# VH-VL binders against Epoxyqueuosine reductase QueH (queH): the designs that were tried, part 28

Target 1, 182 residues: Epoxyqueuosine reductase QueH (queH), of Dehalococcoides mccartyi (q3z8v0)
Amino acid sequence: MAPKLLLHGCCAHCTAYSFKYWQEQGFAVSVYWYNPNIHPFMEHQSRLEAMRKLSAEMGFELITEPSYHMAEYFKNVSANVDGRCRICFDMRLGQTAAYAAGHGYEYFSSSLFISPHQKHQDAVCSAEALAKETGVRFAYADLRKRYSDSRHITKPLDLYRQQYCGCVYSEYERFGKPNSPA
Short names: E, the ipSAE of ESMFold2; O, the ipSAE of OpenDDE; V2, 0.75 times the mean of E and O plus 0.25 times the DockQ between their complexes.

## First folded at step 22 (VH-VL; framework fv_indenebart)

Design y3 (from x1 with heavy chain Y106D D107A Y110I; at its last look DockQ between E and O 0.92; V2 from the best seeds 0.00; counts 0 for: pae E 3.2 > 2)
Fold by OpenDDE, look of step 22:
Structure y3 (fold): chain C 182 residues (1-182), chain A 121 residues (1-121), chain B 115 residues (1-115)
Amino acid sequence: as target 1 above (182 residues)
Amino acid sequence: EVQLLESGGGLVQPGGSLRLSCAASGFTFSKYEMSWVRQAPGKGLEWVSDISSSGWTIYYADSVKGRFTISRDNSKNTLYLQMNSLRAEDTAVYYCARDRGLWSGDAFDIWGQGTTVTVSS
Amino acid sequence: QAVLTQPASLSASPGASASLTCTLRSGINVGTYRIYWYQQKPGSPPQYLLRYKSDSDKQQGSGVPSRFSGSKDASANAGILLISGLQSEDEADYYCMIWYSKAYVFGGGTKLTVL
């Protein structure tokens, strides 16, 4: 029997190749949606809808966390906005690892590791720490060079495409005034 | 054969420095976490430090924080421990141990023979 | 108080069963942690025996006899290493270990004497 891997999905466009990769490595892959960092709620829903469409197209199981946990996110990052990304990774990957541990998954990973726009090292550090903490194995692959391939997979599906990382701070950084504090 | 071989131990004065090495063979070194564990004469085991396969995540025991530095060179299949500001209480046999891997959940399933560090005036 | 507490020594007769305990400090739930066990003989490095978190999450070390087994006692908040059919070669120090608070923590070790 193929080992079970729980893949955290940050968005459809990152998840497509990530899922394919781990499936080809011999894993039974399920995709886990938990992104309290995506704001506002309607943006969260748009990206989730894109993920659902991808799930239907590629035929993977999509598991969605019932709780949004937006308030918890802001509670955690409000004291350290500059360090919010690490906190974000800890929350998202922490929940993923915890779910994996409680539901018989031997491995966990994330589509975050394909994005060239993410703090890659910080995300890996977060995952490595969580693996030791939870006892679930962390499956790591640097897929940044395959980012374009992932987008190529999703291109014909005409899925919603995000314009910023997800959080309101990243939105402000993307569209707000330069040199203004978040 | 899976093997770990420590080296670099010796006699040093308090306040001195020493660098330990651990040569790994028989397995894909870059896929495993690695740790240092020490044992003072007639005492129990004490974990010293751990480093992830990538080298990006590192942990230290409180007793060595700020004084010891763990590192690895995956191209050389070698683990290192730089020990500075050595104290008498650092006297011990130092073991390198293979920690968890991508396909293994076992911690410290392989040990070296150890190298002896003696800190004395 | 130490995170892991082991009795300093234990004696048992050949052929008997020995139960080595690893008690976790109050406030730390033994059910949450994977416990690792190691055997060390004089003049030798430690050897990995097994790990135990639950019946569905356990592993025997390579070459380790089946007479070594791991379990937990929730009421005592302790991990247990059971050695059945005790043999003279089982005389050694035994250490338990967990990952706790971003550190590996060893118990103080138990010296097992085979009478």
Scores: ipSAE 0.256, ipTM 0.765, lowest interface PAE 2.0, mean pLDDT 94
Fold by ESMFold2, look of step 22:
Structure y3 (fold): chain C 182 residues (1-182), chain A 121 residues (1-121), chain B 115 residues (1-115)
Amino acid sequence: as target 1 above (182 residues)
Amino acid sequence: EVQLLESGGGLVQPGGSLRLSCAASGFTFSKYEMSWVRQAPGKGLEWVSDISSSGWTIYYADSVKGRFTISRDNSKNTLYLQMNSLRAEDTAVYYCARDRGLWSGDAFDIWGQGTTVTVSS
Amino acid sequence: QAVLTQPASLSASPGASASLTCTLRSGINVGTYRIYWYQQKPGSPPQYLLRYKSDSDKQQGSGVPSRFSGSKDASANAGILLISGLQSEDEADYYCMIWYSKAYVFGGGTKLTVL
């Protein structure tokens, strides 16, 4: 039997190659959508719809969480906005590892590890700690040099393209500040 | 053949330093977490420190925090323990142990033969 | 209070069964922890025996006889190592271990004597 791997999908554009990579490594891969960091709700839905289209095109199982849990995100982040990235990784990867433990997945990973725009070491440290705590094995590969391969897969599909990392803090950082301060 | 071989133990005065090494062979070292575990004469097992396969996540027992430093060199298949400010209670056999890895969820399924550290006035 | 408590000693006859307990401190629920078991003979390093969290989440160590098995007693808040068909070579020290509060924690060990 192919070992079962639960792959957290942070977005369709990061997931396409990440899924292919782990499938090629001999895993039975399901993609898990849990992203309470994406705001507002309609942005979350647009990104989820892009993931659903990718799932249909590539033929992978997509597991979606019925509850969005936006309020829990803000509860955890509001006292430490500058440190929010690690909190956000802990939430998303923690839920992924917990789901894996409860549903017969011996491995978990994430499409976060292909993204050149994420704090890679912080995400790795989060996953390593969660693997220790839950006992689910963390399957790691540094896929940042393969991000263009993922875009090669998704670009012909004309999927919704996100304009900021996901949260309203990152939206403000991207678009809300005065032009050219330095 | 899967093996772990410790070295670097010896006799040292309180306040001194030693560096332990553990040479790994017969498995993909970079895919496994690694630990040091010690056993004082006539006593039970005490975990000392763990380092993740990447080297980025490190844990220490409270008894050694600030004095011991675990590290690894994946290109040389070697685990290290730098021990500073040694105390008499650090006297023990020190074992290198293979922790969980990509292909195994078993903790400490492979042990070295140990290296003896004696700290005496 | 120690995180893991094991009896210091246990005696049993050849061919009988021995049940070695590893009791977790009050407030730590055995049901959520994976219990690892090790055997150590004098002058030798420890050897891995098995791990147990539940009947669907357990693993025998490589080459470890099936007469060694793990379980839990929820009412006693304890992990259990069962050794059936005891042989004289089973005389050894036995340790349990868990990952707790960012540390591996061993029990104090049980010396099993086969008489």
Scores: ipSAE 0.466, ipTM 0.817, lowest interface PAE 3.2, mean pLDDT 92
ESMFold2 (binder alone), look of step 22: mean pLDDT 95; pTM 0.967

Design y4 (from x1 with heavy chain L102Y Y106D; at its last look DockQ between E and O 0.03; V2 from the best seeds 0.00; counts 0 for: pae E 3.3 > 2, off the site)
Fold by OpenDDE, look of step 22:
Order: C-alpha cells, then sequence, then structure tokens
Structure y4 (fold): chain C 182 residues (1-182), chain A 121 residues (1-121), chain B 115 residues (1-115)
C-alpha cells in the first residue's frame, strides 16, 4: 500500500506538477487547501475555484479547511510585517502537518517548493521544524526547475491567474508605488 | 541583447523531412518556454508548437500533430523542430519565438528572423 | 468558423484613430481570455505589442508607444486594438492571438493602410 502524503496546495498552478511528482514517487497524494494569507477573500475564492477545477481535471482529492482564519493571520503578522512570510509558512504548513497527523498521513509536503517566487529556504525550515513537532515526516523536493512545467499542465484549463503572492502586503508591493511603506 | 536565429530551412519534396534549429542568446534559455510559429507566403501567422522550459511538456497544433516534433537542448541554448511527412501546405517561413510564460503573461516577446521551408515536387 | 476573426483590411488617415477588431467565435466569451496583439511590417518578423484581459490585467510591450492600447467590446464579443494618432509607420499587418483549448490561435490578421 502506498504511503499517504498530504500536499499543501498554495495555488492550482503550483500544485499541478507537485501533485504529479509525489504521485510518481509512489505516494497516495491528497491536496490540502489552507491559505489564510490570500487576500482579499474574493481572491482566496478565485484561487480556490482554480484548485477545484484542477482537482476535477487531475482526479486528486481536495480537502479544504472550513475556516478562512484571516483574523488569526493578521493577529500573527501585524506585529512583525517584515517577518510575515515565515509566519505565513508556519501557519499554513503547521495546519497541514497537524491535519496530516490527525488523519493518518505519513508524510506532508507543499506546492510552495515549486515556486521561484517564494522564500524557499524559509519554507523548508518551517516544514522541518513542524515535522519534528508533529511527528509527521516532511517530504521535500526542490521543484523550482519544474515551475514552467506545472504551468504548462494548467495552461489548457484556463484557470484564474494570480497577480501577486497572496497577502495584502504582497499586493501592495506588486501594485503600489515604488519605495512606499506598506 | 536577446537574439534568436533560425536555420535549417530549404527545399524538400512532399513526404520528406527537415530539421529546423533556433539558436538563442542574450538570455537564460532554460528559464523560458519556446514556440514555433509559421507563416505561409502571403498568409497569416499560424502557431505550430510550444515547449516548456525543461522540455517536459509540449503542445502541438492539430495540423502538425504526429508529424512534427519540438525539442530543446538547454546546454546548447537551441530549440529544434523535426518535421516529417512534409506537405505542400507546410511551406512557410518558420519563426522561433520566446514565450515569457505564466508569470510574465505568456506572450511572444522576441522573434527570430525566420527560416524558409519550401515543400514542392 | 474560425476561433478569431479579423477584418482583412482597414484604412485610416494620419492623425486619426484606428480601431482593429478581433472577434471571438460564438460560445467563446471574450471576457475570459487574454488577447495578445502583434504588429508585422513587410519583410520583418512579428513584434509583440500588448496583451489585454482586463484593465487590471494588461501589459504593454517594451518600447511600444502609448498610442497603442487594448480593450474589449463585450457586446461584440471582440478584442480591440486602438491606435490613436495614427502615423505612417503604423502601416502594417496586425494579428490578435489567444490561448484556446491546448493551442495558441492567431486571427487572420488585418492589413492597416495609412492613407
Amino acid sequence: as target 1 above (182 residues)
Amino acid sequence: EVQLLESGGGLVQPGGSLRLSCAASGFTFSKYEMSWVRQAPGKGLEWVSDISSSGWTIYYADSVKGRFTISRDNSKNTLYLQMNSLRAEDTAVYYCARDRGYWSGDDFDYWGQGTTVTVSS
Amino acid sequence: QAVLTQPASLSASPGASASLTCTLRSGINVGTYRIYWYQQKPGSPPQYLLRYKSDSDKQQGSGVPSRFSGSKDASANAGILLISGLQSEDEADYYCMIWYSKAYVFGGGTKLTVL
């Protein structure tokens, strides 16, 4: 029997190849949606809808956390905006690892590790620490070289395309005035 | 400066084969998707094929499926198009184009000068 | 029926505005697609002009004058390339493009003549 792996999905475009990779490694993969960092809520819903379409296309089980946890995100980030990404990873991967531990998953991972736009090492450090804390094994692969491939997988699906990382701070960085404080 | 230089075009009989090359320079080739686009004499543009940065995923136009093969060698910064079972309707100038991909908007921002393929008996 | 339809030709005077249309086939909602525009002058390869999906999702090619702009006409189910302040050097063929199904699809092109 294939070992069960819970894959955190940050977006459909990153999840596509990530899912395929771990499946090809011999895992029974389920995708877990928990992204309190995606704002505003309608952006969160748009990306979730894209994930649902991908789930239907690729045939993987999509598990969605019922709670948005927006307030909790801002509670955690507001005092340290500059360190928000690590806090974000701890929240998202923490919830993933906790869910994995409570539902019989032997491994957890994340689609975050395919994106060249993420603080890769911080995410890895977060996941490693959480693995130790929860007892769930962290499955790591650097998939950044396959980012284009993942997009090619999703290209025919005409999915929603995000224009920023997810949080309102990243939105401001993307669309706001240069050198303006967040 | 970004440069794309196509080669390998020529005259070939129907049913024949030809291999096109596109030499890329001035950018990190391995980070970009690439496409072939052709233009028949006096006609419009027709997309032929697209390949991901690693070459793992590929798409073809219906008109060339089963006959053409797109590939790339990132160590040589070169894009290829193997064309088999050529037909008269394949006569065209063939352009290689850089595809900026998902994050940049999937546009063809740079084109080569093209290489001419003529299929005639 | 072609996925994208463009008028074969269009003429306009210098200084005037030219509106080039790219009509999508019925059943394909223009609102959901990013439309790309390319300019091709005789004896030259195509040049990327701009892309437009919405006002919040658009991009101008490097070095492309601001007098080139993209929009959509939902009622006509068409993408629009607007060239304001038409100049003689704008005489060229213009192609629209979308990603549809599993392919890039070009329109038939419009030959723009500057009178």
Scores: ipSAE 0.320, ipTM 0.781, lowest interface PAE 2.3, mean pLDDT 94
Fold by ESMFold2, look of step 22:
Structure y4 (fold): chain C 182 residues (1-182), chain A 121 residues (1-121), chain B 115 residues (1-115)
Amino acid sequence: as target 1 above (182 residues)
Amino acid sequence: EVQLLESGGGLVQPGGSLRLSCAASGFTFSKYEMSWVRQAPGKGLEWVSDISSSGWTIYYADSVKGRFTISRDNSKNTLYLQMNSLRAEDTAVYYCARDRGYWSGDDFDYWGQGTTVTVSS
Amino acid sequence: QAVLTQPASLSASPGASASLTCTLRSGINVGTYRIYWYQQKPGSPPQYLLRYKSDSDKQQGSGVPSRFSGSKDASANAGILLISGLQSEDEADYYCMIWYSKAYVFGGGTKLTVL
């Protein structure tokens, strides 16, 4: 049997090629949705719907965490907003690794590692520490140069297109500052 | 096929410094965590330090914290251990060991031959 | 108290079985840990034998004969290395290891003599 890999899906546009890559490496891949960093709730739902459409199109199993955990996100982040990205990675990847450990997945990874817009080193460090603690293997590939391949898959599907990274802090950074492009 | 070759051991005075190297071949070095493990004469195994595949996550045994620095150069397939403020209790054979990888491998599944460090006046 | 305790020595006859124990400190539950086992012969580096957490989470080292196996004794809070069909070549030191509290921890080792 193909080894089981749980792939955290940060968004549909990052997941499309990431899923294909790990499937081609010989894994039985399931995609895990847990993104308490996406606000407001309607934005979270729009991105989740895009992921559901991708799941139907590509035929992968999509596992959704039933709890959104928005309040927990802000509790963890509010005292250290400048360091929020690492806290966010620890929450999202931590839940992914915990689910993997409890449900027979030997491997976990994330679509975060294809994104040119993420703090790549912080995400890798988070996953490495979680692999050590949980014993679930962190399957890593740096796919940042393959983001265009992921968009090639998602463009024909006309999926919801996010306008900011995910959290209200990033929304303000994109649209709310005096010299903002928007 | 997997090979780990330690070097840089020798006789050194208390308070001195030494740099150990481990040349790796036969596997994709950048996909594996690496450790140093030591064994004092006639004694058991003692883990010293671990460095993640990326080089960004590092752990040390309490006995060496603040004195030893682990590092790696993935472009040269080489693991390093910088040893400062050496003490008699640091006398041991130092092994380079391959740890778990991103895709495969198990903790300390391959070991080098070891290099001997002797701390004596 | 040491995190991992192994008996210093054990003797067994050729063809028999040897059961090597690795006992965890009373505050640490063996059920939650992957136990790694290593063999070391005089003058040689250690060699990886196997790991065991449960029957669904175990692995044999490359080229390690199936007569080496891992298990646990929950009532004794111990990991077990079983060597069946003992050969003269099995005479060696055996170490267990776990990842505990941000460190790798080895047991003190057991010297197995095949007489």
Scores: ipSAE 0.448, ipTM 0.797, lowest interface PAE 3.3, mean pLDDT 92
ESMFold2 (binder alone), look of step 22: mean pLDDT 94; pTM 0.958

Design y5 (from x5 with heavy chain Y106D, light chain D57N; at its last look DockQ between E and O 0.03; V2 from the best seeds 0.00; counts 0 for: pae O 9.4 > 2, off the site)
Fold by OpenDDE, look of step 22:
Structure y5 (fold): chain C 182 residues (1-182), chain A 121 residues (1-121), chain B 115 residues (1-115)
Amino acid sequence: as target 1 above (182 residues)
Amino acid sequence: EVQLLESGGGLVQPGGSLRLSCAASGFTFSHYEMSWVRQAPGKGLEWVSDISSSGWTIYYADSVKGRFTISRDNSKNTLYLQMNSLRAEDTAVYYCARDRGLWSGDDFDYWGQGTTVTVSS
Amino acid sequence: QAVLTQPASLSASPGASASLTCTLRSGINVGTYRIYWYQQKPGSPPQYLLRYKSDSNKQQGSGVPSRFSGSKDASANAGILLISGLQSEDEADYYCMIWYSKAYVFGGGTKLTVL
């Protein structure tokens, strides 16, 4: 029997190849959606819809965390906005690892590791720490060089394309220049 | 106290290369965008390049595109400017500046003392 | 034409007010841009003074006297740095700056002389 892997999905475009990769590595892969960092809520929903479409196309199981946890995200980040990304990783990967542990998954991973826009090392460190904490094995692969491949998979699907990382801070970073209030 | 210290300036022939460094201290370097701004002798300020806190997003002035490369090592709190194919018009004092970014208004709130680059045959 | 144009020089008496202009190129609406102002004294690096987009969107640099203020003249399509109660120490070069077309752009600078 193929070992079960829970793949955290940050977006459809990152998840596509990530899913394929781990599947090809011999894992039974389910995708887990938990992204309290994606704001506003409508952006969260747009990206989730894209993920649902991808799930239907690629045929993977999509598990959606019922709770948005926006308030919790801001509670955690407000005291350290500069360190928000690590906090974000800890929350998202933490929830993933916890879910994996509670539902019989031997491994967990994330589509975060394909994105060239993410703090890759910080995310890895977060995942490693969480693996130790939860006892669930962390499956790591540097897929950054395959990012374009992931987009190629999703291109025909005409899925929603995000223009920023997800959080309101990243949105501001993306669109705040030159005319945004500060 | 925020400090920026540029180094690496000097005399170089046209077509030559030079690498500038900016050592940052007194703040969390990895949280700030950084820029290079130069000033030719007796002339005004000219923005050269900007790099995001992560190093992912980079912008160049048209005058230096393809010749200069901005980079940073957040583990060393250092900003770099690799300058290739140097021209006489690149002669200037090069300042390292902290860009507070969108959080604080994208202003250069701290500047180094500058390092002098002279391109001459 | 330069994106930002500043007068090369301006002179004013101590105690008077000086208005430094930063004119944007035609086609670029000053109302949409945040204008940054810097002061540079001889032998020193530039110093951030303030930014101004609108009355509700402005910021004064730390330690910058209140006699320095920013505004805009829409009719002239220009940013304005107003220095009231001029002091001898205000003699310096002043530069305006904007973020435009994925670049920071400086004006040519104005040399302010306090007579």
Scores: ipSAE 0.011, ipTM 0.574, lowest interface PAE 9.4, mean pLDDT 92
Fold by ESMFold2, look of step 22:
Structure y5 (fold): chain C 182 residues (1-182), chain A 121 residues (1-121), chain B 115 residues (1-115)
Amino acid sequence: as target 1 above (182 residues)
Amino acid sequence: EVQLLESGGGLVQPGGSLRLSCAASGFTFSHYEMSWVRQAPGKGLEWVSDISSSGWTIYYADSVKGRFTISRDNSKNTLYLQMNSLRAEDTAVYYCARDRGLWSGDDFDYWGQGTTVTVSS
Amino acid sequence: QAVLTQPASLSASPGASASLTCTLRSGINVGTYRIYWYQQKPGSPPQYLLRYKSDSNKQQGSGVPSRFSGSKDASANAGILLISGLQSEDEADYYCMIWYSKAYVFGGGTKLTVL
């Protein structure tokens, strides 16, 4: 009876409160894992395992895309590394919206919208365009002021904690530049 | 209850400018995308531009790109169309249309009565 | 080639049915698109009728009688607006529309005459 919402989960630490929020808004929420932007593969697996642990703890359905699509990620971003984050959002949210359209979800959203570390407007623009294209509604709330609530949920669980956004470009930006924190 | 009221149309010379407004009431304006659609005399419908509920995603028809600017002020429940470098081919009735919303609605489910723009020397 | 093609006119008798077609250009598959339909009477703005993608993904406009319905003819690559039980007030121009290539695209419209 409750309207179905497919929530893209960018990481466990962003998903915990995002899931709770949309559930409290009256949606039947499933979390969708598709993050071809997380490199190397072992980092992807560490973050996925943290999400699986969160899923077990909070009791939400976790849907994992069977393919990692790392090669497609690099094919799409290599010509425009400076503008890559919009392309990254288009890939991740695009797969989420397409899955929603094909599996009876009226709505989609993402845990990206709680993160203080993401290019928020670019992610919103990506989701708005995809909603237009697919006809699936984009459920939006600016949850950036609620990130600490998400960490309140995840801190007791001692989950794997990521050290960079996800892509090797962001890893280099954080750790590889002169005067960057290491 | 949904009301869309266009204004700002008139007679203008080629190369001139005009700014259209659409006052919205009877719904939560900030939850809906909005479009402009025009109709030349005796002709069919032609979509002009669309703006998302946030105002951050904007689309234009190729025929107006670079000359027209859509915008919105959610605090005033008002949609705008700034039209520059006007041509005779821009002569039409311009309709404000409500597009889909975040929670409900369908594309162009409500239309205003239109405002007439005539570009003639 | 136009993205959407509609016949310019169609006539039908009161009480009969009219089947209005909206044909998509070759290479654009009707099956993947939401088809929107609008009615316009002289001197009035268009009025939203309905949207159809599939039987599980459709919507009727507010206050639009159930005798208006949408469907698709896959072999003709066309969206269909069916108007049953035609009434004289159904005389109007009818437009189809889709979202295609980052733009809304209207068909050229069909003038329906009820006589």
Scores: ipSAE 0.499, ipTM 0.845, lowest interface PAE 2.8, mean pLDDT 93
ESMFold2 (binder alone), look of step 22: mean pLDDT 95; pTM 0.963

Design y6 (from x1 with heavy chain Y106F, light chain D57N; at its last look DockQ between E and O 0.04; V2 from the best seeds 0.00; counts 0 for: pae O 11.4 > 2, off the site)
Fold by ESMFold2, look of step 22:
Structure y6 (fold): chain C 182 residues (1-182), chain A 121 residues (1-121), chain B 115 residues (1-115)
Amino acid sequence: as target 1 above (182 residues)
Amino acid sequence: EVQLLESGGGLVQPGGSLRLSCAASGFTFSKYEMSWVRQAPGKGLEWVSDISSSGWTIYYADSVKGRFTISRDNSKNTLYLQMNSLRAEDTAVYYCARDRGLWSGFDFDYWGQGTTVTVSS
Amino acid sequence: QAVLTQPASLSASPGASASLTCTLRSGINVGTYRIYWYQQKPGSPPQYLLRYKSDSNKQQGSGVPSRFSGSKDASANAGILLISGLQSEDEADYYCMIWYSKAYVFGGGTKLTVL
């Protein structure tokens, strides 16, 4: 009876409240992990383990893509590093929308839309285009003002806390400039 | 009840300009994609342009690219089409159509009554 | 070559069925597309009828009688609108539409006459 929504989980800290929000809106929500943008591999594994712990704590279904697809990320991004974030969103949200279309989800969304550290408009534009291409509905809410609520859920769980968006380019941007945190 | 009311049509010379408006009511306008679709006299339907609910994603038919500009003002529940460099082949009834939304609706599930644009010398 | 092709006209008897076709251009596989159908009566805007991708992925428009249904003919590479139990009020122009290559594309329309 409840419409099915596939929620792309960019990280545990963004997913906690995003999942709660869409569940409260009346959806049957599953969380989808596909993040080829997270480097190096051990960073990807640390963030995935945090998501697995959150899944166990909150009781949501977590679906993981079996492959990391790091090589595809760099192939798609390397010619346009300055515009990479749109390409990155296209990859992650595209896989989410495709999975939704093939597995009986009428809706998709992402925990990206709660994050204060993401290029919000680019992610929205990516999801809007993908919804049109796939026919899966994009469930949108601007949850950036609710990020603290998500952290309220995750802080007691002592989960791994990421220090940059995910890609090596974002790591350099955060730590490789004068006055960057050491 | 969903209502779409087009205005701004009229007679214009080739090379001229017109701006069409579509006033929307009876639904949450900001949650829906919107389109313009036209129909020349005695002819079939031709899609013209689409704009996403956010206004950030826009598509145009090849026949109007560079000449027409779609826009929306979500605070006024209004869709616009700025038509420049008009040609005789742009003569048509222009429909405002509600496209798919976040929660409900499907592509072009509600249409206005249209506004007539006539381009003649 | 047109992306969608519809026959210009079709006639059928009251009470019978009409099968309206919407053929996709060679190289575009009907199986992967949602096919939308619209009805238009003279002097009126079009009205949404239904959408069909598969038996598990279809939708009837609000207030559209169940005698209208969608299907596909894979061998003809075509979407099909079936109207059963034809009534005089079904006499209208019918358009198919898809989202293709970043554009909505309409077929040329079929004028259905109920004799």
Scores: ipSAE 0.259, ipTM 0.754, lowest interface PAE 5.3, mean pLDDT 91
Fold by OpenDDE, look of step 22:
Structure y6 (fold): chain C 182 residues (1-182), chain A 121 residues (1-121), chain B 115 residues (1-115)
Amino acid sequence: as target 1 above (182 residues)
Amino acid sequence: EVQLLESGGGLVQPGGSLRLSCAASGFTFSKYEMSWVRQAPGKGLEWVSDISSSGWTIYYADSVKGRFTISRDNSKNTLYLQMNSLRAEDTAVYYCARDRGLWSGFDFDYWGQGTTVTVSS
Amino acid sequence: QAVLTQPASLSASPGASASLTCTLRSGINVGTYRIYWYQQKPGSPPQYLLRYKSDSNKQQGSGVPSRFSGSKDASANAGILLISGLQSEDEADYYCMIWYSKAYVFGGGTKLTVL
């Protein structure tokens, strides 16, 4: 029997190749949606809808956390906005690892590791620590060189494409005034 | 009407343990963050711990880390505080407080009447 | 040094205005933080009064009289609770609070006496 892997999905465009990769490595892969960092709520829903379409197209099981947890996100980052990304990784990967542990998954991973726009090493550190805490094994692969391949997979599907990382801070950084504090 | 009722307080020796409960009613308990706040006799307010609606996010004051455990049972509309290794300085009235969170401003809008914990030899 | 510092006591006459200060520790910019205020009368639990971050970001507690208002003094790096038209019933302890470093932090409280 193939070992079960729970793959955190940050967006459809990152998840496509990530899913394919781990499936090809011999894992039984389910995708887990938990992204309290994506704001506003309608942006969260747009990206989730894209993920649902991808799930239907690629045929993977999509598990969605019923709780948005936006309030928890802001409570966690409000005291340290500059460190928000690590906190974000801890929350998202933490929930993923916890779900994995409670539902018989031997491994967890994330589509975060394909994005060249993420703090890659910080996410790895977060995942490693969580693996230690939960006892679920962390499956790591640097897929940044395959980012374009992932987008190639999703291109014909005409899925919603995000314009910023997800959180309101990243939105402001993307579209706000240069050098203006959040 | 929102109601918070603390229980479980009492007299305990140093090093002992006590478990506080807070029964909530009059609102959807599972949608709110909850906190414990204590007040030593004749002293000010001290936040003790906070727990998110789902129980995923938990915070403790440094003074109680490693000794106290906050938890909740949403099916029972109850908040708990397990207190171990109690010290004299833990003597206080312990209040249960509803935290409205991000949607309402992170304020403690409702408080219980409190339950008294006395740690003494 | 404490994160939040409040004077231990303050006295004012009925009808006068009382300004209660909540000074943030050096290095913590008051402009960044939302200040919460609570009132506690003897033998009762605290009651939420209001929160204030800025004029565009403030909220009054339900049932709290309009004579209670929040502000900030950037030069003093302090939050301010202003009670106008002081009444005898306003005699109480007042606490400020912020969310800081993954913790709620209360000030030491100010005992307000109405003379």
Scores: ipSAE 0.000, ipTM 0.554, lowest interface PAE 11.4, mean pLDDT 92
ESMFold2 (binder alone), look of step 22: mean pLDDT 92; pTM 0.942

